# Designs tried in a protein design chat: VH-VL binders against o27280. Part 15

Target 1, 266 residues: o27280
Amino acid sequence: MDSMNVPEVLEIKRIVEESESVKTFIFSWDFRREVRPGQFVMVWDFRDEKPMSVSLIDPVRSEIGISIRRVGEFTDRVHGLSEGDLLGIRGPYGRGFELMGRDILLVGGGIGMAPLAALADEATARGMRVDALVAARTADELLFLDRLEAAGVNISTCTDDGSCGFKGFAHERLLTLEENHDMAAVCGPEPMMFQVMRILDERDVPAQLSLERYMKCAVGICGQCCLDDTGFRVCAEGPVFWSQELSRVREFGRYRRDPAGRRVPW

## First folded at step 7 (VH-VL; framework fv_marstacimab)

Design s33
Fold by ESMFold2-Fast, scan of step 7:
Structure s33 (fold): chain C 266 residues (1-266), chain A 121 residues (1-121), chain B 112 residues (1-112)
Amino acid sequence: as target 1 above (266 residues)
Amino acid sequence: EVQLLESGGGLVQPGGSLRLSCAASGFTFSDYAMSWVRQAPGKGLEWVSAISGSGGDTYYADSVKGRFTISRDNSKNTLYLQMNSLRAEDTAVYYCARDSEWELYEYFDYWGQGTMVTVSS
Amino acid sequence: QSVLTQPPSVSGAPGQRVTISCTGSSSNIGADYDVHWYQQLPGTAPKLLIYGNSNRPSGVPDRFSGSKSGTSASLAITGLQAEDEADYYCQSYDYSLSGYVVFGGGTKLTVL
């Protein structure tokens, strides 16, 4: 079977402006096709198709949400759409987060809070204690604070410029937080995730990290999505990886790849 | 025992070229990333270039990009640094060093004795 | 300029304790990248003295110890001996730079 590969043309039911650069697009969804936090969908604007993490999963209202940051041509076009306009949605794809224990830590940077917001909803619904460290470059890029607060999440913030909360990077703030968690989930810029992973590893906290930038081959189109030296196929094996798996990836947190596949520094 | 032995240094005029070699012994050469680190007279250590164990990945300091090429021959247990368009500021002792951690962080667990490169007119 | 800052020199008498600092920033030591230390005796190549903030290679006396806090690291040498007279270098990684590793400027230790 391959029903997940058939795109559905869905009407934009509601748009939530999360920040100057981020919007959440909400669609009615048939939950006979399950979707879990950490999974992504392919969003099609009838010209190009791009992978986007699911940021809202609401079976009670029969809705999903997809949060999109303005970073290029595709996202600029999508941001120009209005409620009532149509988008193609295909999926879900990828491995989602796995919840374990009772006390969990979420560490999100910028748009990386999107999949973690969906995870926070599920964790709080299960009665888990959720601590979230929300990081961004500036105060206006901190995402989902009101939604996390409404869900009962214990929130810590930090900004690189000190415009809200702790002044500094996520890992610097993490060093000032209590160390006792059963698991962590991390999503954000790769250098941030690398530093957070190192601290969590030292504290013996198992961590799951989401590598959104590698989702371009979600359905295996044009070959394999691979990580340096490990041969991981992100569309089949990710986008969520355990920290132990990422400890074997030489380029993680150090290098990225350009469109030709060449390794370039951050 | 791990042993690294550099050769190929010497006096060269600005704009000239030199090829440095590092002969490695006492370990499985292809299992380790290797680096070149230099030290100008009376100055500190400066990392120059690195190469993965397979030779598939290479890295360069901004000061040498486009002028230096790192390579290796795993069948001969030898590391190379091809230096072109040499400048007076490239004058330094060049050390061959073995990277101990190839995965997420690197440090140099063994060093050669170095070879002197002097760029002068 | 060096990305990691060390004092140019430190001195002590035999039997004393000295500490050599290595000051970085939020993009290197502050980003929780490990700090490694090298000892360079006069006229010789550097040798690994401390790796991973505080670990000693086989053969390095326990008089040498490393620590890290915030954006800085330090190398402590207790029970100073004449043979400890050398240059000492810290090394880490900086994710904001196009590179592989970064070194401190070095510290000359004089045993008086």
Scores: ipSAE 0.000, ipTM 0.411, lowest interface PAE 13.8, mean pLDDT 83

Design s34
Fold by ESMFold2-Fast, scan of step 7:
Structure s34 (fold): chain C 266 residues (1-266), chain A 121 residues (1-121), chain B 112 residues (1-112)
Amino acid sequence: as target 1 above (266 residues)
Amino acid sequence: EVQLLESGGGLVQPGGSLRLSCAASGFTFSDYAMSWVRQAPGKGLEWVSAISGSGGDTYYADSVKGRFTISRDNSKNTLYLQMNSLRAEDTAVYYCARDSEWELYEYFDYWGQGTMVTVSS
Amino acid sequence: QSVLTQPPSVSGAPGQRVTISCTGSSSNIGADYDVHWYQQLPGTAPKLLIYGNSNRPSGVPDRFSGSKSGTSASLAITGLQAEDEADYYCQSYDWSLSGYVVFGGGTKLTVL
């Protein structure tokens, strides 16, 4: 019996309104079930089960947080809940981010900042220098700026409409930023991640990509409850991929990238 | 030298099925992603599907998604396209092509001769 | 429907220069994705002519050259010969189409 495969019914301890469309739901967590930045959990509202990235990991308070954007029927129902209400949580699943070096670049788009906010906390706790590029369509969709600032992160912003920070896309803003990072972590819409990867590749900055596609694929393969063993194995292998790890299977490390921006060896 | 040879085309009724094959030689087949590209009579080129060197990842154009399945047998150096629920709009010459890189933004360095698929009653 | 726009036809006399344009948008050529060109002789499969905006495969004469600027690319053919009569296709990548390879509509070159 694996504890990660059994949903636990947890009480919503606190709700943080991150924006008009995003809330973070905070639960007490037993850290005997270790959770790392980049991993996700299955959230069950007793009708549907959906994968959500962990956005807060606080072993001192024994809490985790899960940030959810209002985009459909399931998320509308969850957003209607209050402190004291119950949700089922299963997991964590997937491979988390690895930290290396002294300087890290985080590039997040929209809700993709959720797993990166948890990573920023760990990186700053380790004494790393953290630069974050936070991108969104509009100023109202920029997430975690206050939390990142409180953690000592150096923040750059951009919005498609120019309502806050640089007017333009994440990759256009990235071209104007400092080039010297030991690693990068990227999470957001697939088009953004692909453009960012091209620039990081040119700068020879090793990057980890968190692919939302793998979480959705796992749900699609095994159904909403993710009970199929094949579905669990797929979830465990993603969503975070390290391009340099993939290259180790080939002499001289020639890479390709898939449409999601993940690097694949020849 | 690199060679790609398609087979399996022919006449089929709407709603029918065909399986196309592409026999590859002259290179290490498993090292390359492969694609199917089609061309309707008198029309331009349209990318249909791609498969990674290992066969672990597949991609499809929206026009064929759910109806076509790309696969490969690296032990036989052969690429396949299983075409189900065929429509008149699928009438085209189907080319097997070798991708220079898997990411779908690279070029096709070698092409087969093509095989004609005609969907009509 | 083509995501990349090419003129349907161009013509020239032997020895002349012709240019074939390929016009894209901010999601493809304008996003700095490379442009590749294929030559298709009547009744034959396409053949790679130019890759990576301006590179020639072995065996392609230097009469063929490619360039890219902004949201557009062009194929130039100098010293036009009768054997150059063919259809020419540009190809790039469009990030807004979830990783689809995109082709231009093709240009028929007639040598007068």
Scores: ipSAE 0.000, ipTM 0.400, lowest interface PAE 15.6, mean pLDDT 81

Design s35
Fold by ESMFold2-Fast, scan of step 7:
Structure s35 (fold): chain C 266 residues (1-266), chain A 121 residues (1-121), chain B 112 residues (1-112)
Amino acid sequence: as target 1 above (266 residues)
Amino acid sequence: EVQLLESGGGLVQPGGSLRLSCAASGFTFSDYAMSWVRQAPGKGLEWVSAISGSGGDTYYADSVKGRFTISRDNSKNTLYLQMNSLRAEDTAVYYCARDSEWELYEYFDYWGQGTMVTVSS
Amino acid sequence: QSVLTQPPSVSGAPGQRVTISCTGSSSNIGADYDVHWYQQLPGTAPKLLIYGNSNRPSGVPDRFSGSKSGTSASLAITGLQAEDEADYYCQSYDFSLSGYVVFGGGTKLTVL
């Protein structure tokens, strides 16, 4: 059982610039505190604390990586840091991905490729065949292609604007790919995940989907993350859910909550 | 076996109020989200309002928000629509409809026969 | 104007095939939300005819079939009969509209 709930101050060992808007921060990690793909940590910059998915898990080098997209004041401050600077890290928290079968399809949109990159590493180490569909609005927003290629992953890409790979959305590209997988893992914008889930359900491919908004629920701070599902107004443990669980959720893919807890379209 | 029966329609002056009822039978009422859908004479279908199985969540078309209130009494298997500040454009047949999935607003598998609301002087 | 576009009318003779189109956008049918169809006989309430793009409820003849491609859906009626004369409505869900079910404007089918 992971009982650690106090931030440990860690030195940024290395920073990888994944794109103009995304950086991976790498820390030495004591793997007596086990970390699984799909889990997250709380990152503390000594002013604010935010949940971030673990994108690299390397027990051989005793390292973890945390990929952060620049989207606001907290992430802007963190992006301004350099190797040797300090951040508070606590966790890991949440439900990670479960692997089954011999082959897996990964479908990632934008920063959603971060937890899937860690999963790809574990799946390939386990001897699974890994196919990845990497989606973004533009070529510049496609993430982790080099890491996936180095891991031996079979990569397909798509961009909304056609600047790299298939021109179109992830679900449109998925319809042109072969259907033979034992399972899938999906992470990205909720509308994209909803469309992908429907196709995978039609193909009888069990899928796990990672919902960033439920990370706070896993640490007990999530009144606004709770679903308007009459059977489950209390949040299930996230951020990873099976597609069967999400198919019953009225909010999934349809709307989100604003900071005041009000229902808002995507 | 599933039956939905609307009542409470009638003639009312602009600015007036009416309360519509829908009596449900033949299924476990609390397991289903319910909707009101209206149809003005000679026009198409327009969704008006929806309520979750527990009654905890309600939804309204922009044209009726703030004037109409949807509610339900699961102990009586009855759906309600309280209509206030009625306008001529609210004139329509109002249908009670059962949502196919309580988890998803997908489609309406059963409809009542409708009740006519006429807003006129 | 309706969010989903249908032709206002279509006509056919007994025994013929007719098709009713339903055209949406990237936020509804194009986002791969299912399309459902309702039949409204003169003076009656709408009745579910097709759900989930192509499924028939119990009691609906196999003369009625649905299909979906891209941003559009179609209802096909083969072996047209006089009793099929009705208004037909398509319906989907639009993710850009919170909680909204969206209907087509309706198509009046006349059996000649």
Scores: ipSAE 0.000, ipTM 0.412, lowest interface PAE 14.1, mean pLDDT 82

Design s36
Fold by ESMFold2-Fast, scan of step 7:
Structure s36 (fold): chain C 266 residues (1-266), chain A 121 residues (1-121), chain B 112 residues (1-112)
Amino acid sequence: as target 1 above (266 residues)
Amino acid sequence: EVQLLESGGGLVQPGGSLRLSCAASGFTFSDYAMSWVRQAPGKGLEWVSAISGSGGDTYYADSVKGRFTISRDNSKNTLYLQMNSLRAEDTAVYYCARDSEWELYEYFDYWGQGTMVTVSS
Amino acid sequence: QSVLTQPPSVSGAPGQRVTISCTGSSSNIGADYDVHWYQQLPGTAPKLLIYGNSNRPSGVPDRFSGSKSGTSASLAITGLQAEDEADYYCQSYDRSLSGYVVFGGGTKLTVL
């Protein structure tokens, strides 16, 4: 409980190179602090803290994994670390995914497959049928295909450039797939998630979507997580939201908010 | 204030190509998604394509997908539409339009004057 | 095929009230997506007239008003003036289509 508010200094046990730009950092974890798929931790490199989704949850081996894409100074520094080096971890925080029914569709884009990989492990362990649509700009940016296959997931891929699987966007591929799922979980670029949500809503498939930009809101860092739509102000605690919570939020898939709370287009 | 000015239209034969430009001024161009909307002579408005403020996401009407490419240069405050494999049915005035601050891809608060594209042999 | 239906023409005399309808379905206006209206004067580009069902941009006279109910929306023009002679287009979003916006077919307003 106390450790949720103070970073615990953990040794990097193993690093998995997922792609040229993505690495998974594996740590020993004390599961007295339960972690659920869809939750995140704050990663501290002793200079800055950033929220990162948990991509591996293994209570049997007492390990968690955190997948990090190299996008700036913080992630560049973390990517420069080696096995045996130390990072501060606090959490977990936020709402995790909820599983229900017999069949689940996972739709992930790029690094958004990270929390969905953890969810796939749990869903398959519960005996659910798992279909995953994995989307990226190019084949080299498709993540976790080997891990999903090892978990027994039925995988469909699409790339914008056609270098692997269906040529086109996730929502275009989704239109060619069977409609019958008890639920869906979606994580990726917000414009992709918006298009996918629209299709799933039309098919009456309840969906949960993970929004990285709301991770800081869940830890109480700022009030910029509040959304306005048609005169209604929505303050939501993430990162996981039901599609019904997002269907009338006009910023979703269109705008993001900067640290000052102003709207900026994607 | 806000101004949008299209250029690059003209007469082209079926199967030909044209590149339209839209010069934007009076606002922070990179903060807004932009669209192209066309209007055939004597007909109604038809949305053609949209691009996010960063240029990372592009969208197309089914009638132009695979033939048209929308792009932007935020350093020049300019929107582009590359039109390939033009058909007689593409004959229209093409408008550059700014998506509203409130609703990306849902309505257009400012429009350019339009540029005429005629596809005819 | 237009997914939003407008009458092709309406007419009125100066000073009268005219109403232009925009009829949709359960996948657009009936799903509570907002309706926006554009005015296109002869020989000019469209101009935003009403957004978000009933809001007026700065500079639009209050004699223009919008409303929405069920699967339909309406644009009302009171105190009709000769300068209002134009084409009017409604626009919304349709969740069943792969595109972003749908326009009505347009209504030509003639001031007699």
Scores: ipSAE 0.000, ipTM 0.392, lowest interface PAE 16.0, mean pLDDT 82

Design s37
Fold by ESMFold2-Fast, scan of step 7:
Structure s37 (fold): chain C 266 residues (1-266), chain A 121 residues (1-121), chain B 112 residues (1-112)
Amino acid sequence: as target 1 above (266 residues)
Amino acid sequence: EVQLLESGGGLVQPGGSLRLSCAASGFTFSDYAMSWVRQAPGKGLEWVSAISGSGGDTYYADSVKGRFTISRDNSKNTLYLQMNSLRAEDTAVYYCARDSEWELYEYFDYWGQGTMVTVSS
Amino acid sequence: QSVLTQPPSVSGAPGQRVTISCTGSSSNIGADYDVHWYQQLPGTAPKLLIYGNSNRPSGVPDRFSGSKSGTSASLAITGLQAEDEADYYCQSYDLSLSGYVVFGGGTKLTVL
């Protein structure tokens, strides 16, 4: 119920280098302002503001973490920052993951493992059995393996090139994994998430999927954040959706939109 | 009345280059993604390349990546395929095709007549 | 090998029903990508025959119908006519193959 939607200027307390292209920026956080796995914040470098998923939620240390992949001008500038530098943080926004049952499967691709790492921490703290399938193109792009292991997560890996774990895609690896889960949470490239959702639907496992995509609009603007057919606004109504919601979206996993609003294949 | 007319095909030596053109008429060209699809003599259809309506996004089959460049000039309603480092296996009829108006790269609702490219020494 | 598998040939007599199969995998048809069909008469460009699994463009007779189930699709031609003698291609998308268009190997239909 916050009536204020104002950025707070926070000092970068610690930076963790997750890979050559990914860093986690850690800030002290006042947990009177609740934040849940699956939510995002707007990160402001005093020039541009971009949405970023929360990847660490640590009320014991009073810290949050935001994992950022270097993909363009804004993220290049943020990657150039050091401990002690300032960033503006606004939020959190969006719906978080819901946890139910005793067993959860996490399926993460690339940077999509970031919000799932925060979810893994919460699920294990609740006493759930957590199985995680961590997917990437190569071994050096697998994220959060040590953190997941420390949390007591049962980890499976796959890489496109076979450099770590199963050689192949996440959905191919999923077909070789145990089918008995009360729920699943999935985050990564939309084509991966679509394939995983199809398998989970066939197994009758309810899944929540987080749409990890570049958002060009602020919270509440319905333009760039819309999905086709259903009119869902990712930043306002997501980024976390149940699989039944996404199964009705013809565009999900098949198409994206270019800057002119035209559909293009993944 | 949608029309697509390919040109620029011919005989070329291995390692050579050709530029194909496709003149489009009868529709708002910039509203549609366009593709090139080829067919080797006596063989099946193979998708080669696609370009978004704005020209901002381009896509290539693995067999032609780094050798072929798709482009378009929306002011002239013309699609192009620049083919470099041509190989004997590139010998085919090349078709210009319009991607469906409903979904980019989904299906091809109109095809040109094709232009023959022969790569031979 | 083609990513989408079609029989290389099928045959039928005038007035009969023929069916042409298109078999894919979990990375294409099994991923719920639509299947489209093209007819290619000798010496001509392909023409769209069926789009979106079962829809006919204007001018395509209702003798032609499409269906999809699991990892496979099917084109059915009823009341077979001599003019139906052609090559038929199925087409879909494949996530594992750069995420783009894939065609079946084609099926030559002979009207005996």
Scores: ipSAE 0.000, ipTM 0.400, lowest interface PAE 14.9, mean pLDDT 81

Design s38
Fold by ESMFold2-Fast, scan of step 7:
Structure s38 (fold): chain C 266 residues (1-266), chain A 121 residues (1-121), chain B 112 residues (1-112)
Amino acid sequence: as target 1 above (266 residues)
Amino acid sequence: EVQLLESGGGLVQPGGSLRLSCAASGFTFSDYAMSWVRQAPGKGLEWVSAISGSGGDTYYADSVKGRFTISRDNSKNTLYLQMNSLRAEDTAVYYCARGSEWELYEYFDYWGQGTMVTVSS
Amino acid sequence: QSVLTQPPSVSGAPGQRVTISCTGSSSNIGADYDVHWYQQLPGTAPKLLIYGNSNRPSGVPDRFSGSKSGTSASLAITGLQAEDEADYYCQSYDISLDAYVVFGGGTKLTVL
């Protein structure tokens, strides 16, 4: 008896070092539980449980991968694990990305490239033309470039410090790229996503944006699903939202919610 | 009415430490992000630090990062700025400022009167 | 540090119109972040004058108005009065900094 709401204890099959701060943990997966790019799982280290986006979906090898950035106590403990160690995995949860058209743009910042890497794999497998704009503060923080290249993705990079590709921000680089896309998918820091969304809206490119903070809402832990400060609660099923859904939210790109539901600056 | 009152300023020698306080009244303190903004004599405004309503997130200007620590005690409606390794260029009037409820630290709708910090030998 | 550029001074006669510019870049105003304005009377703390590009707080007269276009913002003061003599600061957000708040260098308004 499998249940999406009960953690399955899985052995870490392989660990890939993506950068100094990011590792991908790979597990055998039974694809009778369908997983789509943009969905997440709850990762349990037998002490604490946190939502993590699925970054690899490989039905041929029966594997999923979860990319984790080292940012706190939980992620520090998980980074200390080795191949053969056990983690609890529950899910998948949330609304994933939807693919449409033939030409797709991916815009990712930092760890936001994780769910977009899985999407790139699916889009390429469907024969779509994929352009990816990969953004980070420095060259060492650009993620999945080799994997995207191997998949046949057309890659543009930008770094805040100019150490790789365009010197500047994702939205500045986007202004210099061609407008020929049927849809876009965007994931990264909310201020970046807000600026990218604005440009895509002007170009009439439908965009999907992934908001990490809404992962709790999808598993029924919903104290942070209110975006509207006008007193009307908007509880849309996340983490992926269409740009027209987010354009009505004053909070988007300016602040987030802490565990107590209080507004927090970026 | 909303009131912010700074205290703790004074004269310190380079390398010294000082702790500023801001007593808030007239609103639910924990609902608002708070900032410190400074102004050197005859110069413009410079944002120094911000703290979220819960105290869970803190932000610092590059010029003070590693030397200053912002904190708050919501049970006492008080904001703090611990200043260590003070330099002559830290000499300024330090203002306590409230971020708006819907924009947080995006803009400052109320300011205290300021407290003067002088770093000199 | 000022990543937003204001003229250091402007002047006008009573009853006239004056404008104060605030010039940014693609990482702040040009990235469609809002611009806010503060008035600082001599010897006093700053006071919020305009928020969200063009909104006035309660108690701020209609003589003060804000606007934004491209990478720049402007504060307009019509019907100048002697009591408008003050320093004016613009403020926005910049995604390239660890700090989320950036101020302009300030503009001293002299009412002749």
Scores: ipSAE 0.000, ipTM 0.409, lowest interface PAE 14.9, mean pLDDT 82

Design s39
Fold by ESMFold2-Fast, scan of step 7:
Structure s39 (fold): chain C 266 residues (1-266), chain A 121 residues (1-121), chain B 112 residues (1-112)
Amino acid sequence: as target 1 above (266 residues)
Amino acid sequence: EVQLLESGGGLVQPGGSLRLSCAASGFTFSDYAMSWVRQAPGKGLEWVSAISGSGGDTYYADSVKGRFTISRDNSKNTLYLQMNSLRAEDTAVYYCARGSEWELYEYFDYWGQGTMVTVSS
Amino acid sequence: QSVLTQPPSVSGAPGQRVTISCTGSSSNIGADYDVHWYQQLPGTAPKLLIYGNSNRPSGVPDRFSGSKSGTSASLAITGLQAEDEADYYCQSYDISLEGYVVFGGGTKLTVL
């Protein structure tokens, strides 16, 4: 019934090769349906539907972009498409990032840079100072560096293998950065996000973290839901959470309590 | 009724290749990160590789990096490990193990029975 | 590189208590990562015994318990039974390792 709950069949206007394994698919978009950084859409190839974060939001050109890593059958099929081909897009869904203060730190790992690239565009347009820590396993997997540089973002890089920038993990690099920010936004593998969150908490920097697993919950396809002490439905509030909220969500998202009060996996 | 069933092991010469598969059933496969963990005969457990529920993130132990590739096909409920440039020290039982939940692999709540990979001349 | 250290063996008689230690460092257990324990019966796959330092999966008797303090953790087994004879492994996360997963070397428990 709502326009955002019905897939719209859209033509692929442009495809950008971000890396050997990542492409950004660009579509014309009617911005009467607002989309914010940190939100996702359901991408339908007329066989399967998968959640994908919005990586480009351009009201001036009336375009959105969706960055997709090639990792399985659905993404292999989508990567085989060409400009002019059709995909179904439904959404947007989920909570987007909130911006506050003057200085923001972005910490992204791999494809997690996709929603953060959209956020960087909004933050710079707002006049915020943006520092980005871009992490990947190898130099070839670092994403959006040229786009971030063009936007005036101050970039630090790290790779696990040392092929570009600091040799090591995002949280190890973060420990060598002494700057305090008004807020941070973090997206990437959960072990990385957990370590980064701990450092930011110790520095009293409020952080928002984007959790891919809560994208299914946000569209109501989650079969398991937790409630907090206030009756809040965790699955309705993702994928972006504040670090203070996430401490509660991690308990419920990682573990639920059985009737005896024992921790059990979801 | 969670089940993990490995296959694809066998005898291979040094420098050879093998592809392991793990067939998963009894749960929503795409909601869980998956790992490969190996155990050399008479030795301890060694984590080899992990993949997120979406397949978007992969990790490798330093000992296999550049030689092994983890992948998954969520439409077929199957996890894979492509092993190239095999060495004698890769000889082990390889276990498929389920992470605690989607994108989170803090511990392994279910394990397959394992498949033996022997690398020798 | 960081490692988790376990004694290679421990033994006890039926009905007794044994403890198995798992000693880490500031990059793993000392960094407040949880410790998990696995039981491996001879000729079988490992089975999750304890997760999140002290929690038991369904079907694990309460005579198995886990604890964590500082840079180390321990598994306690009370009321030893012959069926407990197995190898036991601790596992945690280590921030200095790619993929973060680290296992202890394992402890062989012999029930006398």
Scores: ipSAE 0.000, ipTM 0.420, lowest interface PAE 14.6, mean pLDDT 83

